# Ledger of designs, part 13: VHH binders against q88v07

Target 1, 377 residues: q88v07
Amino acid sequence: MAQSIVEAPIRVDTSRKIIHVDMDAFYASIEEREHPAYKTQPLVIAHDPRQTGGRGVVTTANYVARQFGVHSAMPAAKALELCPTAVFKTPNFPLYREVSAQIHRIFHEYTEMIEPIAFDEAYLDVTTNKKHIHSAVELAHRLQQEIWHQTHLTCSTGISYNKFIAKLASDYRKPAGVTIVLPQDAEPFLLREPIEKFRGVGKKTVPKMHDLGIKTGQDLYAQSELDLIKQFGKLGYILYRRVRGSDDRPVEYLRERKSIGKERTFGPFLQSTTEVNTHLKAIAKLVAASMQSHQRHGKTLVLKLRYGDFVTITKRRTFGEFIPNDAALFEQYAEEIFEEVVDDHFNSGIRLLGITLTGLAPLAFENLTLPLYPNDN

## First folded at step 4 (VHH)

Design a05 (framework vhh_7uia_1)
Fold by ESMFold2-Fast, scan of step 4:
Structure a05 (fold): chain B 377 residues (1-377), chain A 124 residues (1-124)
Amino acid sequence: as target 1 above (377 residues)
Amino acid sequence: QLQLVETGGGLVKPGGSLRLSCVVSGFTFSTYDMAWVRQAPGKELEWVSSISYSGGSTYYEDSVKGRFTISTDNAKNTLYLQMSSLKPEDTAVYYCAKDTGYSYGSDKSYMDVWGQGTQVTVSS
């Protein structure tokens, strides 16, 4: 990320209602539901390290096992050392996926703007919702009640005007909590948080933060933007804004969706730019028709090519706004990218060309280009 | 309970190879685009490579094209970065990250979740 010398006030968009839903000890809770005897036993969801030769990482552990110091992401061998009597249960991902899908069906009763983070976590944008419920707190309580009624599982929720604060808030009261951080409460809330809670400040980054005197949101807030960027690059830019309550990322409800594209293989291999352009035109026409058929538009156009010698190039171009589903426009961008990436491997010929659109959204969502402090030249 | 655990870094001589692994817990790769990002000593974060949630599309920073290969094993929920023809300028801490699709520039996306990182040192 290029460092900007242009100083502008950080815009804080408080118009949204975002809920972060976090299932309480999800896999362990499912296993406890299926085998109630586990509720009083130290249960560790992981491949048994005695069976794997000491390999593997704890996916999760129930509260009984956590009393022995067992936690998620810990080596399974360490969990066994801390809790020799632990029951190791191999993850049942098909069951967890089924339960997750059931919970997502409940989410879809309230909004289509759902961004899954994991089987047990999702962001919901409920600013305008299917039930016309104006109170996000009321909506969160209804979600918790419906989830418990249908699955016998609990969840904690955080509510705020952006994803960063909502996720942080969901951790404040567990299990089965509802925490709302209103715009006027955001800064005091963030300033008291430990730096370890800020997204992107992982285990290896924490010592560097502490060495710089950054232990809390208050310490982070006191840092200059330039110093943070110098020390942490893109992360520094992000954290400077997050601690001020700014996070304009949308709930990416189509991020998990399939790309839409077309590709062709050639025999004989393409030998000239004229041949390449002829086929890019044909592929662009097919992709534009497919995009329209699926009622989607996308922000990223991807050119894929494979040379006769099997060297594969995949080059993408992301736009701030949705690309119109226009075959001529897709052809133009694909040809520009081809000219940009073509090299001496072209002497081997082209055996494959593809055009793909990603960053998909329904056609009903017009230009959501956010002139969010543009970081492009 | 999304977690990213990275391994495979180490000291290697110029021209050598390393394979980085990132084990993902709490979700499957079919849900999200994944990325490798690196930070060299005294430098800013640099996006290295991305793979689409389907595994069907891969993307590379110009400086690593032809030398690095990103791949996934969906059955193992593992992201890989195969690095060959390593150069001293590849020395960095390498991070596994979930790509949210937000960009601060035309060639980079906002990374929502970061792993702990793994150190790669290329020197003779």
Scores: ipSAE 0.000, ipTM 0.115, lowest interface PAE 22.0, mean pLDDT 80

Design a06 (framework vhh_7uia_1)
Fold by ESMFold2-Fast, scan of step 4:
Structure a06 (fold): chain B 377 residues (1-377), chain A 124 residues (1-124)
Amino acid sequence: as target 1 above (377 residues)
Amino acid sequence: QLQLVETGGGLVKPGGSLRLSCVVSGFTFSTYDMAWVRQAPGKELEWVSSISYSGGSTYYEDSVKGRFTISTDNAKNTLYLQMSSLKPEDTAVYYCAKDEGYRYGSETTYMDVWGQGTQVTVSS
C-alpha cells in the first residue's frame, strides 16, 4: 500500500471513466485540410516577418518546415532565415476556434462533463453518459469516427480513471490512437514514463530533477515524500501522489473559465456617448463570438471602463437566467450600465472599454432541462 | 450477420513473402480500426498490426516493423497484411479483428469480432 509521511494510505479512486481527447497536429492539420498543397510545402503559421519588419513569433509549423529547424515560439525572422522558401500563413484563430467548437458540439452529444484545456485538448468524464455506452473504448472510437466524418481531422485518445493518467495515455499512440490504462496497469505505466511527462515538471524543473537522479517515474517513486516536499514544495507533494496513480481532481466542466471578455484601448480618447456606443457594439460582437466559440453562456455581464485620468470603473449586472450569446443584447446591457455609471470623469475622455461575461456554464446546461429539441438532439 | 474471412496463408521458406487478406461483411468497414493478431503454437495471442478506419495511421509490433505492411481497400471491404523477410518465429495462425484500442500492460489490444484465421508456416 502507498502511504503519505503521516502514515495515512494514499487513496486511489478508480470509479471514474475519463477520456482525454488530443487533436493530431491541430493548426497544421486544419491549414493542410483547407489547402492540400501545403502538405508538401514548408508551412509556418506566423505573420510574415517581411511584412512586420521582422517582428512576431512562430505559432506552429508543419513537418516539412520543421525539417529546416523551424519550431514553435521561434522568432518568425529566424524561421525565414532557416527556411527562405517557407510559406508564411497568418494564424486563422477564428477558423481554429470554429473547428474547435464543431468538435465540442460532438463531445456534448456524449457528456456535459467536458473540461477544455486548449482548442485541441479536452477531458471528458464518461462514467455516466448520454448514449449509455458502458465501454469507454467504444465511446472513444465513436468520438474519433464522428470527428473524422464532420471535420476530416483525427484525434488521439487516452482513457483511465483520472485526468493525469488519461492525458499521458493519449500521448502513447499517435496519431489516431486509443490507449486505455486500467487501475492494475497504472503503476507499471507511470514508472516507465520520462519525468518530463509528469504534469508540473516544466523545462525549468527538469534539470533539477535530473541533478537529483530523477529521470523516470521509477526514480520519482523511490523518493520520500519529505524529500520531494523539501526540494519542490507543493509540486513535490503532488508528484509523490501522481506517480502512485492518485489524482482526485474532477473534470472541471463548471469551473473551466471564470470569465470571457474583450477590451480595447483608445487613442485618441472617446469624447462622446455616440463614440462609446459604436465601440461597445464592436466589442459586444467579439464577446458574443468568443462565448459561442467556447460553448459557454453566463449569468453576469461586466462593463469595464477607464477614463483618460486613469479612474477605472467596473460594474456588474447579474441575471437569474443565462444571457443568450447575442451581440445586440450584450451591447444593450453594456450601454445601459454605461449610462448608470458615467460621471464627470467623462470630461477626461474614455481610454478603455471592456465587456466580460462571468457566472459561466456550458451551453448544453440549458438543454439538459429540455432533453429533446427539433434538429440537434 | 458479421463475418471476417482470412485467406493467403501457407507454407513458405525463411526470407519469403506472403500476402494475407481479410474480407469483411456485415458492418461498415471504413468506420472501424482493423487489426491483425496471431497465435503461435503453444503461445498466447499476440497483436501484430493495426490500421485506422481513415487509413491514415498504421501501427506495428516491434518484431515485425519494416517487414510487414498493413493496408485496406475500402471499395472491396478488404484488409491486407503484406509479409516479407519471413522468419520461423512468424509461424502462427493469423486473425483479423476490429481494433477497439490498446491496453497498456498487456501484449494485445482490445479486440472485438475475430475471423476464422489463416495458418502461416515458415519452415525448411
Scores: ipSAE 0.039, ipTM 0.455, lowest interface PAE 6.5, mean pLDDT 83

Design a07 (framework vhh_7uia_1)
Fold by ESMFold2-Fast, scan of step 4:
Structure a07 (fold): chain B 377 residues (1-377), chain A 124 residues (1-124)
Amino acid sequence: as target 1 above (377 residues)
Amino acid sequence: QLQLVETGGGLVKPGGSLRLSCVVSGFTFSTYDMAWVRQAPGKELEWVSSISYSGGSTYYEDSVKGRFTISTDNAKNTLYLQMSSLKPEDTAVYYCAKDEGYKWGSETTYFDYWGQGTQVTVSS
């Protein structure tokens, strides 16, 4: 029985500015950048099916190959049938990861509220942002321009007040497009969308939706909340709200972190314990601030150092209680660990120092009422 | 304030070529997509071509594909339209416009800041 849910008012929060960034044909575009001759050839990013005995799946294809009907997730053997002249290029995932990391550094210039979905997709909450840009359209254009200048890649963007609409909008103008759906336009926008575009309506669910006469957002909107919940459970509850423009999911920028740390490389190399301690003090302040900013505390402090000869030492100290986020305490432990591990390699100098906290847990109000010191029982 | 100034139009014979230029002032050119639109005598406005702020993505109306090339010089704040193999049906006033992005549900063009236009006449 869902009577109380049926009677509950649906809240539509239109106060946020959410951008969905979608890199255009990401892997194919990287490969075209690395080998410009591919731009005029049908390029399929997959293991060559002639070499794999017909096995494998298309990761992606460039615009030229897509004209032959080649698309992502297609069997590579079918891609070869559709486009016999296709150039097959084995995916270079280490390169794609590196380029994705570069793009994410650009995102961090504008906001910390970034939720990655894949190497080529992210949500950004730009309601308040580091550049104090009030127009989300202007911010989207600046992101596209900076990504192009630094990577020579294009992206398409969708802008709206929630993640669901922003992602749908990013599909409207590709490549390199900017599409905004304003609050007053959200309802007619959603009503005309094919049901397949509603996240959570996968290939297995589409036939059931069609059998019930639900082919578009308009058909979905016409369904009662009870009927949707009865047919689709939690998905029905969600879809009833999505088609009404409601999606209160925040941009999930706080990932579960295994570690929080800071490190620095040195030129010239550090030659004395006094220099090491000076930099450990500075690093400890940055780490303590970062720990507090992320609302985490940790039970293990890790010192990382790399000597001038590239010998790397990583030494950890684990405590029974969470270490207070105190820069002086992190400095003290890091200096003690340094004294324990320093050896003849120090004669080549120190080229890297880092302090990292692991064994992380969220800060709770109760944890903050008790002074946690390493010397207390 | 904002100004868009189109030049380069004129009278040309079929099969001829012209290069249109649009000088932009009053804003940072390379932060916006730019477009060319035209209006033939007695017809409504027709979108011709668009270019992303990066210059890396270009789009063309079907009737001009292979004949027209859109480009930018960001250092000069200038948008270009290189027109080749011109036809009598290309006769129109050509305008450059700043692309504010696609506003879904808009009853008007999503291109803002029209210039004064430049006349292209193709006559045989």
Scores: ipSAE 0.005, ipTM 0.356, lowest interface PAE 9.9, mean pLDDT 82

Design a08 (framework vhh_7uia_1)
Fold by ESMFold2-Fast, scan of step 4:
Structure a08 (fold): chain B 377 residues (1-377), chain A 124 residues (1-124)
Amino acid sequence: as target 1 above (377 residues)
Amino acid sequence: QLQLVETGGGLVKPGGSLRLSCVVSGFTFSTYDMAWVRQAPGKELEWVSSISYSGGSTYYEDSVKGRFTISTDNAKNTLYLQMSSLKPEDTAVYYCAKDEGWTYGSETEYFDYWGQGTQVTVSS
């Protein structure tokens, strides 16, 4: 079987235009924006270890604090030890998420093929894009310009024909850099890269690579596929292809959830319609808030109930238009469906109620007809 | 006043086990889905596991499925992550997060509140 792997030719698909967007020092930059005096101070974004009894870790630190040796994931107590004059700012994740969502709305102006990696990183497939911009470099500059104008934050971008090379390229010039690796430049680029830069080669794998004489992409390229698989298993299979510029992973823009809902189990079981309606009101409020938080609306409302005797009913109602994210409407529809389906099993009580929305779409798509020809607008 | 406090991190050898706890205060625990997410230095945030507020549905990242177990104790307002068969690649800061109730495979960008984090180091 190992011979069948060795005999397979490597396919290099260079037809795509992939941008990796990486926000520069994201959380620290947001905090510096909110309080400009932080820019010249050692800022550590973490819960203050003096307030947590020495617990917690550094979320991130600005450039000034990093000069003292402070880095992400370091214990906050160690950061205080290295930089006693550091300003500790409690992370404001609701704000960071809001800014991340704003940046993703900018991404959606250019393409729907977006794969979020973290709050501050995403892959965009711009091979065919909403602005009909043929130059990925020009598109990347326009992204940086819009992000700066709307958020006052900078990002670094990497551009190539696959995710692996685009990610490497985005690390090449920071802050605010644009780095493109064209198909003809991919091999020289990859052969010069330190092995530590190859995704999947973490701190624990680097020593083994070095012991085998693999310090650069050129050294990796020189290895046989079989030897790499013997030494590193699946990672060896992947790295043999990556160093040859092959990465056929698509931008995973279809990783969205199919439903948003809330359910609750009761003990004691609910015995009356008044009790059911009270809990449907509470569940509807949570679902409406969740729908709005995720910037989604849906066309189908699903009521799920389970009687005390374990008989389960799931009843859907689909609308021609998206249902407004209004708790009172979700409550009304759920109560109507309950009245439709309730029967003598109710004598055993209700042990579970749930409300779920399906047929989801981004909130910005307000029953508009999607164009059949994306390049014809 | 809303607070998530993680504990239980530390040093453990490969193949070992560790139990993370997250004590929740300032909200009704059974009202929200909860999640564990992690970040190794220089790596992207990775969603690890989620549990529904009813405790009836659990979801796991493929790399931890069968090794990690998420659970809740509503009486103690506590979320747990039981980690078994730990590997060096599990080394990361683990964060407790309030999830707004996605019922499948929530991503890190959609978690509403993050705790302080607890460091897990798997070392030989």
Scores: ipSAE 0.000, ipTM 0.125, lowest interface PAE 20.3, mean pLDDT 80

Design a09 (framework vhh_7uia_1)
Fold by ESMFold2-Fast, scan of step 4:
Structure a09 (fold): chain B 377 residues (1-377), chain A 124 residues (1-124)
Amino acid sequence: as target 1 above (377 residues)
Amino acid sequence: QLQLVETGGGLVKPGGSLRLSCVVSGFTFSTYDMAWVRQAPGKELEWVSSISYSGGSTYYEDSVKGRFTISTDNAKNTLYLQMSSLKPEDTAVYYCAKDEGYVYGTEKTYFDYWGQGTQVTVSS
């Protein structure tokens, strides 16, 4: 019989639809697009080691150069040794950033729940999405389509119910592949995976894993939780859960900006509640405008004040729903919080006031309360 | 309505060549990976070749590598299979298909939107 969730501490939440998007050989593909002759040449994106005195590392290499054993993070001098005919192209990071921004604008047409990992890699939570597309496979194909039409670049995608499995799936068929791992297939998929593919098992940890007889997900699964914690600490706790298909980390779409606020310093210091309220009103208007400009709303309002004696107070108030971007509401809440926290330090005056919103989400984002099952595609 | 129409099949002698065409309608052609699959009399469906939605990556079954070439013409919404050095074992009905992607643990849902097929017969 299956152990209950109360008795088994491991929760496997299969309600989400997560896509991991991974651009195929991103920098090299951009350079091949800009100069098509590179497509038939071994192209290495790095400073030329003949010009740097052997210094530098390979940023990336195209498929032709990879046939010679050239790979990312390899010394550029070794890449030249392995592939003497290689064309070295200095990375053009401003261009790569511009193309990455274009791709992210495409993502935002489908969902606001986007977690960028690098210029070429992102997680998307598409459980509920702007296009009301129930099939994550259909949505992944539409993403690949739009990226190709707008950039002439390909991407590989992995689809599952959590970030860990989605990323593994995106590596399964490259280039330009779509791989979905359904909940019922997650355990067999993970058990066959080499231990090196489990996030958190870096180059330094792999030898220790191998010494303990852990070479695959199956070997990892066979370990006790206590033994893994004893050998690897927090990583052991995490890996025990990952190999069972558990990863409840959210797509961190609020990472790019966790707060939006405005603050003012005063000289001379504010001496009365009337002066404080006048400036809170002005600050509230600026914050409301900034929130609207960034197309965000938030659930938490934070008042920051610093007295003339440098004593600093930061007090927050969290709401169950997003606060409308209304200057009058921000002013009201900030004034209420000020009245709650003000004390005898006010005798030294106020040298700084600030209002900040946190718990941010896009204006168009509304949480649906209905659970969506992965099989409702 | 989604539709795939294959043409270009026929009777050819061993060592001969044929060019198969598949005209796509009802979806934007350059948005999906496309494939050629075949079924010989009394046998299961066999994957032959695939091309990525970008046209940049091509894949072939081992028995046809070096003999067949898959390509696209996005302006004509058409998928091609250029077949050379044809062998009697290449005799089959050839279908083009929309590739929905790989579903781990199964092969049954890999292709969608099959056409009517075109017969290729290689005989002396």
Scores: ipSAE 0.013, ipTM 0.485, lowest interface PAE 8.0, mean pLDDT 84

Design a10 (framework vhh_7uia_1)
Fold by ESMFold2-Fast, scan of step 4:
Structure a10 (fold): chain B 377 residues (1-377), chain A 124 residues (1-124)
Amino acid sequence: as target 1 above (377 residues)
Amino acid sequence: QLQLVETGGGLVKPGGSLRLSCVVSGFTFSTYDMAWVRQAPGKELEWVSSISYSGGSTYYEDSVKGRFTISTDNAKNTLYLQMSSLKPEDTAVYYCAKDQGYTYSGSTTYFDYWGQGTQVTVSS
């Protein structure tokens, strides 16, 4: 009964306004902006294989180059074979990062609830927003206009009540499209989508889906929850809900910390175990305070150590239960790990010490260890 | 004042051509996608074509692809629809609209600031 998920009603929260923003051909569009002649040429963003001895991978290609069959992640040598007249432009990631940061500053004018997915892609929760704009469509048009004015780049947007549908909608009309999927339109929209468009169905999973006769959202919808779970595990559970328009994942605007730690560099370098232990005690106190401030606990403690000769050691210890946020305990474990890993490189001194907790969870998610009472009959 | 003023409709024989114009005033032309929508006698509103606020991207209903061309002249705040190879089924009142966004269903309920409309009749 507890394992029968099919008996639970699927809650569909339609109260949110989520925008998925996707920059149109981001890297290629930046390069076309910097050199307009590229717009009419087959442009491949990659190191030129003629200069690299045939090595390298295509980062992206503009529309003109894609017509020759060039695509992202293709070997650069194959791109040259498919399109001998292609212009190869070395990626300028510092510029792409700068333009991405400029676009994110525009997002922050409207909401703080921003989840970056990549340099060119983000979710915005605009249910309540800084400009008090009620229409998400109007807000999306203002975003597109402001992005164009500030960067001379276009973006496509998808609007719905959850992240899954908003992302699908942003792919519906490109470039520079605004697509809204209202709650009443969600099911017919999802039923017509190819299975490849369902996020979580990767290239390795698509053949298995097709072998089972699942080619569209309609085919997915027709599957039982139990059959999907048997064939795909957790993914099956998720997809059964997604095709019914359910996705309760929040826009993750708070940075999810995979680790919480503190580190310090030393000048002069530490020369003795006594000095190391003194500073591990100080670092442990800061880490314990930080863990408590973030309302997290962790199962893994990591000691990071860099010798004066730049040799770096990172050693982790994982526990079966969450480590209490206690400075003395962090200090103890860090000192034990230090004694295990220290070697002749210590003669160069210690230039860096760090303590980090990983395997993080909210304090409310403790191990399910109930008090064990004597047999009460 | 927010206003859309359409011209260019008329009677044309099958295979003929017409150019529709829409003069826009009262808002910044480059901040919104613009659209052409039509309504044939006794039928529902049908989206025909859209152009992005940047002017770089155009979209068409499948039945008009290759026959109709949407364009803008930002200096004149004017939206155009060049129609060629006209068919009797293209007979409709054509409206200029500021696009609020695209819907999966193609619903025209999300377009606002409709123009006065211009009648296009394709007959022998």
Scores: ipSAE 0.000, ipTM 0.224, lowest interface PAE 15.1, mean pLDDT 81

Design a11 (framework vhh_7uia_1)
Fold by ESMFold2-Fast, scan of step 4:
Structure a11 (fold): chain B 377 residues (1-377), chain A 125 residues (1-125)
Amino acid sequence: as target 1 above (377 residues)
Amino acid sequence: QLQLVETGGGLVKPGGSLRLSCVVSGFTFSTYDMAWVRQAPGKELEWVSSISYSGGSTYYEDSVKGRFTISTDNAKNTLYLQMSSLKPEDTAVYYCAKDEGYTYPSGTTYYFDYWGQGTQVTVSS
């Protein structure tokens, strides 16, 4: 049964050849390349918390450090507690950017249809490509060989007819794997996958999925579209299609995401600053999670509010530096902006609050919003 | 900047029709799924309808199925909601939205990426 709730069949476009390229442990591998002694030491890429007064977050950690429980986005102070012998190496983003730029120059030899996700990840549409290579597997092997030759780094690749399956496939065999999922193999592949592997099903959503008996793609496939939408909203709509092999998003080579945000409407309307602040805290947590999920940070925070009388205020604040993806900071800035803009319309209550980040750049860009490559590269 | 501008709302009698429009700017319209959501006074946000970016799949909340039709015009960067046989229960502010992240259910409330100003639909005598 492959039909939407409107009785229309779910469209599955299998005409494309999409490669997801994922660099193996990118920053740690670069640092291990530059200083081979790190390969046998617990290496944490972060500003040393002993130097920052306990501030900062782990950018990444090598395999040795991860065995102590250290992971990306963890507070650096906690990483030190878990691994007191850890070597803290300040991130060298100029080096990581240069290596990423070198890798993208290799991508541009094959196609201009490249969507960078981060310094270490990109989608390539190779359906038609500059080398006239018909086999996407052959093209992926040539990419891996040239990347290794030029950078001494490995990458894993996933190949399929859409972005969702290609990304799943790239995670199937690491390091240095090439995984292809053909159209006829997509459904069996997806049905076997643990639910945690489906993009959109984060650690927060997994327990609810498990409580509903959804542990694998097969369990997800068995759910009705209406039940998934009822339980998970738009995520349910998306997952119902994804498990059937449908993802018609193109490789976005001409546009970068300009904003990431979350908002909520209220009934009854919020009547006090205490209520506003409570909900700004909740929204800030969702936005911070979304920012990290997209591997972006931003320089501008936008507060959107709509009063009970439908008067809408959108107020932005731009910073000289990227705002850390910290829910408490987003909450603080949103509350400050609210205090600046609130007026007599508040007497009608608040019917909508939203927090959005703009001026976006990859997490690896500290004070730079420059593209990885000029348009003519 | 990213903008979603809804128009076409107004006062209509029960059994009447309205067409809502959402003009999209600041992104490639045809590459994103689009949705209509609404909020009645004092109520939670309610999903109404969605359309895939290709226009090949459309979805409706049960109470509007057969009465509402969602469509897109890529040449005009516009999302439409054609509403017929309107009922007093359809009275709400209608918002358009694009898929820019996750919609998280929280009881009956969805957290949603939204940039439209909304358009008021009132169905009464």
Scores: ipSAE 0.000, ipTM 0.126, lowest interface PAE 20.9, mean pLDDT 80

